# Designs tried in a protein design chat: VH-VL binders against o27280. Part 244

Target 1, 266 residues: o27280
Amino acid sequence: MDSMNVPEVLEIKRIVEESESVKTFIFSWDFRREVRPGQFVMVWDFRDEKPMSVSLIDPVRSEIGISIRRVGEFTDRVHGLSEGDLLGIRGPYGRGFELMGRDILLVGGGIGMAPLAALADEATARGMRVDALVAARTADELLFLDRLEAAGVNISTCTDDGSCGFKGFAHERLLTLEENHDMAAVCGPEPMMFQVMRILDERDVPAQLSLERYMKCAVGICGQCCLDDTGFRVCAEGPVFWSQELSRVREFGRYRRDPAGRRVPW
Key: E = the ipSAE of ESMFold2; O = the ipSAE of OpenDDE; V2 = 0.75 times the mean of E and O plus 0.25 times the DockQ between their complexes.

## First folded at step 9 (VH-VL)

Design V1 (framework fv_libevitug)
Fold by ESMFold2-Fast, scan of step 9:
Structure V1 (fold): chain C 266 residues (1-266), chain A 122 residues (1-122), chain B 110 residues (1-110)
Amino acid sequence: as target 1 above (266 residues)
Amino acid sequence: QVQLQQSGPGLVKPSQTLSLTCAISGDSVSSDSAAWNWIRQSPSRGLEWLGDTYYTSKWYNDYAVSVKSRITINPDTSKNQFSLQLNSVTPEDTAVYYCARVLRYSSAFDIWGQGTLVTVSS
Amino acid sequence: QSVLTQPPSASGTPGQRVTISCSGSSSNIGSYYVYWYQQLPGTAPKLLIYGNKQRPSGVPDRFSGSKSGTSASLAITGLQAEDEADYYCQSYDSSLSGYVFGGGTKLTVL
């Protein structure tokens, strides 16, 4: 019961370099503690702790993978580690994706492909048809293409600069795709997710969206969590939300909140 | 402690306008974390969501298709309350009317007013 | 008529497990979260379960929710006399662009 909230010191078994700025760290995992696509873990470098999405779930090898983008001091330190070095891991936390129907569309931007790569593995293992729209600023920032291809996923790419696939943004590419799916899962920058959500809503495709900022709220450590007077912790449902729930979140795609909780534009 | 208190007449004549008010304490009607809803309950139709009002950069309304042509839900920021107007009422509009809150990250109606029985009869 | 289908009544004795079903379609339960409400006689409904299976503070562990495909269930274990109430499921419906409720289940504790 307490084991999920106590960091385990785990050895880095393998490191996969996904791009110049992204690495996947692979650990042996005891699957008596189940983990599902869409969940995250807290990664502790013995100085700071940060939430990271689980990007690989492999019960056959008894492994999990955590993909980390280099964006600051913590991630710089973690990127400096080697196979055999130690990290503290606790979790998993948060709500995982739900799968329904026979066909799923994945729409991922940048590091947002990390939780979607794990979802793609589960969906293909269930015999679902998986289409993935993988978006990035440049071709070098497209993630998991080889892994998705090996899993039998039907891949479309787009890059802002046109260096791979469609030249443009994810939502622009989605408008040229006339496929209907039983569901969709979306993860990436909030402005991208907002535009994609609106298109999927118009097409009557139910979508689940994963929001990085709500991972801390799901653990209950974020002072900006939506805690009401009833003691109800609404944001504890994250990081995965249905599009219907996000359609009422008016700051979604328009505003973010600073550390003080103030609304600031993107 | 957020509380919703309802007021308004319990008897309305057919063809007239039904008007109810919900006063909010412990939260702001213009809070961008909440939407303010009207729901009714009748033996014939059960629980029916009627619509809401909520604030972000401006005020918005959503209305149920079944009442959209007859319904208006308005906030009053100076009194920290919101109201329901339902035009051209018929005996089928007889119901217990509730106001209720939905929080932005959930579709749950987490706090409810006490309810007001409105009878539409001559 | 209600968009979500619940049995009109359910019953049990103290200590039993009772399950109340809620059936919908792909445009509601199949795509969106399910919520459950308890209504005691003469009172407003009270939120019992949100997000398919989560409990608000103050709701006993005896109440649990689940969802599979286009159906959801509310389970009450260790049934107690004070659980006698009407229970409603709720979701969102994309074809109606609005919130939808079940017809309610009157639970009688025998």
Scores: ipSAE 0.000, ipTM 0.407, lowest interface PAE 15.8, mean pLDDT 82

Design V10 (framework fv_libevitug)
Fold by ESMFold2-Fast, scan of step 9:
Structure V10 (fold): chain C 266 residues (1-266), chain A 122 residues (1-122), chain B 110 residues (1-110)
Amino acid sequence: as target 1 above (266 residues)
Amino acid sequence: QVQLQQSGPGLVKPSQTLSLTCAISGDSVSRDSAAWNWIRQSPSRGLEWLGRTYYDSKWYNDYAVSVKSRITINPDTSKNQFSLQLNSVTPEDTAVYYCARVLRYSSAFDIWGQGTLVTVSS
Amino acid sequence: QSVLTQPPSASGTPGQRVTISCSGSSSNIGSYYVYWYQQLPGTAPKLLIYGNKQRPSGVPDRFSGSKSGTSASLAITGLQAEDEADYYCQSYDSSLSGYVFGGGTKLTVL
């Protein structure tokens, strides 16, 4: 095992409650080990290990943050922890987002805003104009709005139920936005990302998309980390892919695979 | 900001090896989403891509068919730089040589070195 | 001989619109993004347009790119004296497994 693949036991320095279901856990980090927006770490609670996107990268304070949604036994246990408690962290893993141009559009759905929040910080620090389309089912599930506003990001929101901003889906909201962008970064449910990518491709906006939910296998052994017709292993070659690459994958946005490797529609 | 700085001799004798280096600041040569390229420019051939090196779990090199038998591009992670070696040079290799970054899956050469005029003459 | 075809020269007067074409095939422009570079005398090429039509920071909005089928165009509106330069298009070619450039267009501002 190399040093990146060995879990380091770190103390939880601070916990930020982002919503009823999402918390950000903040740790001291030695930035000799590079961390980029779009990368993930494996979080070990001494029973189970799960991949989590890095949502805060703060070299001035020497801290990283990891945002975790409460969805099952592992995340329920982690949400029960307090400042001073310990977690194992290994990584970072995966390809990060790349920034180019003057203007960037971020399109995030639910917890997909976590890696995009870190990207927004980097983009604004580099002097880019940042527009964010933040999508969720309800207003209570919109994440990082205060942090994005504090960073000077121009925010558009949409909710499925209309409780905040545009009533509708992210791609429907995107169709009403007339601003042109040098690039885009997209993270959220795969059906949302597929529809958003289609619109961005039509507008000739190069986009990077994060297939975050397939990061179950950090070493790329698990079949669930593969895309059907190209054989790409998301955790080994992703999780961030260019839209031009994903447009050539018949599986993307159409079906997924269960644990047995069978095709299952979205 | 990302900058590329080139160094190497501007005069090379026929049949010798042309050697150039490109030092990177503001980025890492081992960044897995970037490729590091050599491009040359001559009046007769215009802009000509020579090859690239990039890291993705291991190092990869791709070379243009026209120079593949004579060219080597090597990264140096300790110095954060990459080099070009072109063997058995002829007057046809006289050109301005540039190093440049390209983002993976994008074909943009978004950052360029200053360029080095290399004359192949005795 | 360049893989992508550009006119060798173009000209205009200050304030005019000038368009520079770039023609390729299905193995390059037809399948991949097009990029444009400006080269001032004695300098390295500078990225003007990426992803067919996007501008890097610091590039004026009077420069625009477009692509249709196997051809691309760079448009310069409100032409200025400092726009006098060589312009190159670039793409990737799957049959060559490498990057390809146009032959360049020398733009003179009269």
Scores: ipSAE 0.000, ipTM 0.400, lowest interface PAE 17.6, mean pLDDT 83

Design V2 (framework fv_libevitug)
Fold by ESMFold2-Fast, scan of step 9:
Structure V2 (fold): chain C 266 residues (1-266), chain A 122 residues (1-122), chain B 110 residues (1-110)
Amino acid sequence: as target 1 above (266 residues)
Amino acid sequence: QVQLQQSGPGLVKPSQTLSLTCAISGDSVSRDSAAWNWIRQSPSRGLEWLGDTYYTSKWYNDYAVSVKSRITINPDTSKNQFSLQLNSVTPEDTAVYYCARVLRYSSAFDIWGQGTLVTVSS
Amino acid sequence: QSVLTQPPSASGTPGQRVTISCSGSSSNIGSYYVYWYQQLPGTAPKLLIYGNKQRPSGVPDRFSGSKSGTSASLAITGLQAEDEADYYCQSYDSSLSGYVFGGGTKLTVL
């Protein structure tokens, strides 16, 4: 891996409007520096630097894409940029998703679909069957449906308000799906991810979860990093964790296991 | 295709240090998603995990409680290999020693070396 | 003694179904995934099942895994002569902070 810790100043080649609040910024990329789905880059607007997941990995066109939701001052400034403007990019960082088996389930909430869209492209290219459960508050906030459809992904949707697909939350929709997958990948709000993880554990489906809060830890900038009792550094392994790994690192403090092997809050 | 090749002496005297190496081809010892393990197999104890080494932002080790006081597992990134040193050996350390990879996603020992028989005697 | 308990031997005839059990506790199988390995004479163990029931590429579908509570099972259907081998279960144990193996089951095809 080419580990360059200095930001490269790159030109915004193309901007895709994904929704009212989400844009994908596309840059030319030299793929001698490998990028995997689930990895992130640090985006520098010449004032502040923030971690952003890679949402498009296209070696054929020599492009990467970074999807950014408008949530504050940094993202407001970046959303104000145009094609031809410059951003600093460094990375990639963190552990990406691993693919195994023949069938994968993707469960994404909101902007969490961004790294999962890149994973869907890779899984499809490897000949895997891909099922995606896409969750949002409203139909207008469902992301990447056209891209997933074009890739041949089998799509299920749910919205809190029932404006598209199942009316309810991701974990409620998952309970109605008969899923026999070799693995799953989950990204979205942490409460959604833990509820989904519990169901996948019951079904003996190995799951990978992408935890945004560990992106800063993965680059060594975190005052909230923790260790398990083996000395294993959670921040060094992020942002993507297997459900078994996540269980190990969180056995002390937040949840434990009962005699049936189920997770119970402390 | 990933392969693991073990090397080291087949006979070690009691009280001395056992030293084995595992050379990796087709993968990197510093791969973020992999841990590199030593496992031994004997008729009396069966399969026994001894420990691992893995890289994230820096190198870490985990060791089995039974050997923790006398074991060291170290990577060598320049040679793309990792080693086992086991101090103060006894005849009970006689076993076939395997190196093996764990990918974080499976938590399984998915690739094994060929095995090296180590006899602890005169 | 092994931390996970397997029967020392099992047998069957070609075409039959054989099941190999693996028993543990809440600190291992009850909390973590179970893995199965096949060891042919003179060779290293080979991964057969991971994540309780998943097969790696190249493993025939007549091998299957299952888990219930603190126990797991490996089932082999359509038994063949080449299945004659030692079979090992494996999990992780939180009280030992390490990987644990079963004692192994020698499968004979009669």
Scores: ipSAE 0.006, ipTM 0.460, lowest interface PAE 13.1, mean pLDDT 83

Design V3 (framework fv_libevitug)
Fold by ESMFold2-Fast, scan of step 9:
Structure V3 (fold): chain C 266 residues (1-266), chain A 122 residues (1-122), chain B 110 residues (1-110)
Amino acid sequence: as target 1 above (266 residues)
Amino acid sequence: QVQLQQSGPGLVKPSQTLSLTCAISGDSVSSDSAAWNWIRQSPSRGLEWLGDTYYTSKWYNKYAVSVKSRITINPDTSKNQFSLQLNSVTPEDTAVYYCARVLRYSSAFDIWGQGTLVTVSS
Amino acid sequence: QSVLTQPPSASGTPGQRVTISCSGSSSNIGSYYVYWYQQLPGTAPKLLIYGNKQRPSGVPDRFSGSKSGTSASLAITGLQAEDEADYYCQSYDSSLSGYVFGGGTKLTVL
């Protein structure tokens, strides 16, 4: 059956340049439509529609933010927009992160810090102690450090090239950090998330991981978002999964699906 | 089932490079479910992990601090094997060398090669 | 030079219970799973216990593992002559960023 959801045309209120390749677009939002960290929206430029994670949730100002990395024609066009221009927004969709305990570890790689930045705001507002490991190829690609610091988050960084913090990958840096947390949340490239999940499993830390895979249908009707062994639809049952759920999925960390639903190696 | 078979020289002179290979059957060296390890055993140092190589979206290596400056572990996907090179060997490197597998979400060495005795003497 | 401490020897008679201890610190056993290996003379070590207390297929249930704080133990009940071997514990160490082994325990069946 056809979806009755249609995009709402919203004005870009403010644009924040997060890095050379990432911008956050801020919109007024009616919070009668609740938004949770880890959920996504469909962004429509009146030509193409793509899923984007919500990176800022501010009910006091009645605003949401959507962080977009420049990776192709759609995102290049969106990056060319200015304050006052219009975009279609539909959603939110997906299940968000769940918070438990008193202490949380966030592990983000690149644009994967976007949904984790929103989660950090919620966790700190609930009085949790938040540690964040922020990973990128270079110092210039580290995202949201100022927002995390302002929120009172304890920040560790790593870069592949050693230009900021620990020289190495997220999982290598994680091995040198404090072992005790009530839970973790992880978002970034699947190979990074796989290595991080392995370490967290060995530490008996329950983790939620966010899969930012290609989604064709935001309302969960399309089966092409389906994960291999469990039949999970990322847009309907994700994008956030517990590590125990994801460890049973043969597809995780091995291959992805193209727009036609065929398996493609990482 | 998975089997690991080692080959390489049993006698190496001090200051030379030790080179060993481990051939894999029943699994792929590029399997993203496994890491491929070198471990040695000597009377003076016991069992000692040396390092690993593994594949996710690209190849990775980790090396033990004690050998990091002298060691290289490399996969060979065409031959389905991986190798150890240890530079500038001394008599203290005399040991039985094992290759071994670690599976995803585990620190367990579940499959071991037969072992190769390497003697470093002049 | 072993990072994890084991007694160098243990002994028992057939049918007895024997325990082998493994002591570490917060950077290894205190934070990570413990694994146990059996090594018969002239052979490679064989995985006996993984994840503190789990047995691989084919390992009899008279072998069991436990962990408390920064220490672990391997218990062998109904001791048999063929259990005479060297036993090694293993964990991961965050300060070394690598796997660490105990010094080994030579079990003698009297």
Scores: ipSAE 0.000, ipTM 0.437, lowest interface PAE 14.7, mean pLDDT 83

Design V4 (framework fv_libevitug)
Fold by ESMFold2-Fast, scan of step 9:
Structure V4 (fold): chain C 266 residues (1-266), chain A 122 residues (1-122), chain B 110 residues (1-110)
Amino acid sequence: as target 1 above (266 residues)
Amino acid sequence: QVQLQQSGPGLVKPSQTLSLTCAISGDSVSKDSAAWNWIRQSPSRGLEWLGRTYYTSKWYNDYAVSVKSRITINPDTSKNQFSLQLNSVTPEDTAVYYCARVLRYYSAFDIWGQGTLVTVSS
Amino acid sequence: QSVLTQPPSASGTPGQRVTISCSGSSSNIGSYYVYWYQQLPGTAPKLLIYGNKQRPSGVPDRFSGSKSGTSASLAITGLQAEDEADYYCQSYDSSLSGYVFGGGTKLTVL
């Protein structure tokens, strides 16, 4: 399938309030542009354009959902919109998650649960056993628990402050889970993903990790999305990478790059 | 385990209304991720999709262009079922009628009822 | 007249490979997923392949689907007597705003 590079102006059909800071915007979608879990779209408010992961894929109703966290001026404007208002959407872009085996582990931190919620839908529909470790700083930042439970997912939670579930970080909780999985999918803050990847590698569990790094261009042309040593462009070759690919990236989990390409510690 | 069971008359006179019901067990007719369909099968025309009903924030219906003027598909949440009404039937409406579910994940007719043969004859 | 075109019949002997074709246009197979159904005599159709090539739980991996351009194919390897059935392809058609089916292929195992 070819991605569409011109924004299509779409009407917001429904808005779901996921938390104080996260909303899911639902649009009618023409599935001649196939969308897979792990892919993203560019959202245009007629002033700025930003990449957002697809969190709901619904061919039955011909709808997609895009979950957006309120973190700055662009997302504040989008959060101020109502059903019936218009946004420009182009894409999808990037490669999505691949499902393998019968037992899958999802590890999500904060808004990183958005692409994993779409993946959970596909995995459960295929008859896979799905375990999800949902991590956040506080209970209020845990996302999609009701949707995952409705899908039949086995849920474990952890919060840094202990306000829900295990008190601690995702990788600390993962160490207390002794079940084997055929694969894992991981999305969240890069330091969390690095620690989780390390544990999964020791357990010989192949993992796919989604990188949602700063982007100026959806197709990777700008070069700001490049990783040191590997030459990967997140938006062109990602955002989803296998753990073996990321284990050889010097900067993964150690530092990031600002818009000018300068190294900044996590 | 989800099952669909059709019921309704097997013989309808020309110009009358064909009415069939599909009872759902193991699932809810108002399940947000499901659409509930009617499909018919005849030797001359093969398999034909007739329409669907589904719930998002409210109920919606979609109908095949060939039957749009004559067809109504209605859910009944209290009985956990959905029905088909096809008006002004002709002998060409003689077919085996199936109800079927589409889940958004499959985007396919994943569960089918057993079928009901409906003959349109005087 | 079915919107999607299938051969009316196909045949093979046990252990052989059989392929069933399904032809459409840009408004259906060229733009949308293809699905395959198996129908045994006196029974409702059963979902065999969804999303061009995915199998539901319980469908043997000797059944496979593929799609190229405006055409799709169902392949059955290691053909068995119990595979004798009618096979239907299905897609969505944007010009009709609805689901469309092939005419069906009667597979005989000799």
Scores: ipSAE 0.000, ipTM 0.399, lowest interface PAE 18.2, mean pLDDT 82

Design V5 (framework fv_libevitug)
Fold by ESMFold2-Fast, scan of step 9:
Structure V5 (fold): chain C 266 residues (1-266), chain A 122 residues (1-122), chain B 110 residues (1-110)
Amino acid sequence: as target 1 above (266 residues)
Amino acid sequence: QVQLQQSGPGLVKPSQTLSLTCAISGDSVSKDSAAWNWIRQSPSRGLEWLGRTYYTSKWYNDYAVSVKSRITINPDTSKNQFSLQLNSVTPEDTAVYYCARVLRYSYAFDIWGQGTLVTVSS
Amino acid sequence: QSVLTQPPSASGTPGQRVTISCSGSSSNIGSYYVYWYQQLPGTAPKLLIYGNKQRPSGVPDRFSGSKSGTSASLAITGLQAEDEADYYCQSYDSSLSGYVFGGGTKLTVL
């Protein structure tokens, strides 16, 4: 049967501290190694299970990396673990990014740089020119800058508070950057992604966007991860969508859902 | 820019230890995105990966099952090189030996040394 | 015994399309990327294709790779005399915890 649906109990081989709030957990990967950037795995601490994007794919070392931000009870417990401790990993799941053309733009906000860092590795390995716009509220939320620079990525940064790089929002910074790209990949807060998508549409640049906030189910749960008006299930048909698919979704970038399923403005 | 240069004896007697070195220029043996490999090629067996050494927080080695009991691969950071030692050689070990680099982002043997013919004969 | 299976030889004439196959199993090609190397007489192998289908800088677009299930193929279009060489596929094998190579294909251009 499909061994991807059964969690494998894996030993934490290494932990990389990316910031005060983000760690990358590295595991040996002995089951299905065709993991694509943009896919996610379910991480199980033997109490709760949460979806996490794959941020490192290394078939040479037989390793994957999963970057986790400390935001709640589950992630606080996982951050308390040490090398040698055990976690359950199930997956990979979801639709990954597709690379096209020669010149690509990555636009990431906060932890949204995690799947984009894995994509940057693949794009640079293909000999593509990669420009990355790395955005965050503050300098301490900018992630993977050293890794991107080491890979030969052309980096632009911005922070809302001006603590690093351009002072302002990602879409404001994007307006000042060159327009010559064959595709873009975008991951971060939905309001940011919506504004970026609109600019890329005007430039006739096809974009892929990752809807991480809806990756709370590992299997296709009918209705739970559906998008407004389209019926797409994020866990089965996402989390990565082309901008043309998302332009038909009225909810994208405008509303979120509370625990009762009611629309709440951003 | 990056170049690998091999050295070592060309003729080894059965039961002796084969020793080769690979000198690295244009890159660092302790680069955390690189793994340093030994591969051999013979008419009877074709291309065979023998093992690798790489650095993260410390040095690690991985070896092919067929040679694991006889092989040691060691980095030398002071000379920016890595070595191969293969114990108790037999005529079956006669081959052209290559060192090769793998980078994390390429995942391929992207740079190879020139090759060293090693003959194991009585 | 090579773990990956290639035909021992292939041939073509200038301008023709030739295809070289590489067959494995779920523990290697079925789960991992496939790489292709070209070896000219008296030289070390040179990387030709990585990541199933990607070309390094300097490799002509006449060379292409593909993978389906547990098999991979290298295609050469517009065959030229200088393409006469040995070609090797390579992957990784989880049951062996190591890299595996095909037995090689000698391509002759007539």
Scores: ipSAE 0.006, ipTM 0.468, lowest interface PAE 12.1, mean pLDDT 83

Design V6 (framework fv_libevitug)
Fold by ESMFold2-Fast, scan of step 9:
Structure V6 (fold): chain C 266 residues (1-266), chain A 122 residues (1-122), chain B 110 residues (1-110)
Amino acid sequence: as target 1 above (266 residues)
Amino acid sequence: QVQLQQSGPGLVKPSQTLSLTCAISGDSVSSDSAAWNWIRQSPSRGLEWLGRTYYTSKWYNDYAVSVKSRITINPDTSKNQFSLQLNSVTPEDTAVYYCARVLRYKSAFDIWGQGTLVTVSS
Amino acid sequence: QSVLTQPPSASGTPGQRVTISCSGSSSNIGSYYVYWYQQLPGTAPKLLIYGNKQRPSGVPDRFSGSKSGTSASLAITGLQAEDEADYYCQSYDSSLSGYVFGGGTKLTVL
């Protein structure tokens, strides 16, 4: 079996354009190396590597998918690749989501829908009822709507500008939705996740939140992903945390840290 | 299967109020996955979106800036329909008027009414 | 005038490939999905493409959509006589806070 710390050079089998700024790269995968929704991989273009959430897990076709948003030089280069080109994949890393109960809520913002799309596939395959709140700044940034619909997910949307669905933020839309779920999974910008967590906590819905913070190197090797109040390392203990764990973290939803460790407000 | 059926006047005098109704079958006007729209089509302006009404926890309306001061779109849950009122009409309001559904998670006008030709003249 | 720019006409013969363009700006096509509608004489527009390139059930795969930057295209391969119609693109515009349409393209099958 391959070590998860050794990158495997994989051929891009298929590319799905999710939006103008997001593509999903699909690779053949040997499922002797297990991967679960909520885990991430390091993607290596043979010059630089970056962490990316796994957005498709398909053991029947022996494929995984990795969704990448175009935000800088590395992602610009990767977006320029074609089917047949090669990328290095290392991982998976981190702890994934745990499914519990029969009715679940997914709340995703922007590219945060990537790990939640994989979770939706697993939950629907298990016969669970899945409600998804998909949030973005604009309609063009709403991701995976057709894939979620094909999976049988009950979809609600909101955009900051009102170009699709409810006009407003995810937490404002959440207040108009059904209160009874056995669990929730949340992934997106940290301020959004903080507001959503507070509402779910008030409703006594246990929530799992995916918190990707400043992951720049091989997972578990550096301490840069440390959370202030608890000493949790996101790369070693995350990226998925229960809401009870995050309620103890003073910095969650309030400020972040740059590469030098300086506090930066959201 | 969803269908939209329009009714209303074919001739309206200048300065009066244009009133059209769109009856919905196969879906609910209060469906939280849909928004209900009015669109018009004229040779001079082409296709022009006028506004929408939709329900989440309460009713919301959005209107195009060009008609905002004169337009009202109202749902009627008891009759499963929605209406358009356009005040102070002028000859430039002459057009074929369509009602249409937007399926909110796709943002597409996926179902259209048959259209109503409205002529504004004395 | 329409907010989105389309050629007023296009033509082809059966079996040919025809492309219809739709040009906008950063406030509409550059930021939002593009949709395409087919309108036969005397009928309401019918949704042909949504989300830049997705086809509703019942739309043949010879119709395809694409978007690059502030422009979009509708391609029709294997052109057939029944494709003779008006075609409209549509997007959302953040400056107008509303939906916007192209001026339409009359496709003639020769």
Scores: ipSAE 0.008, ipTM 0.473, lowest interface PAE 11.5, mean pLDDT 84

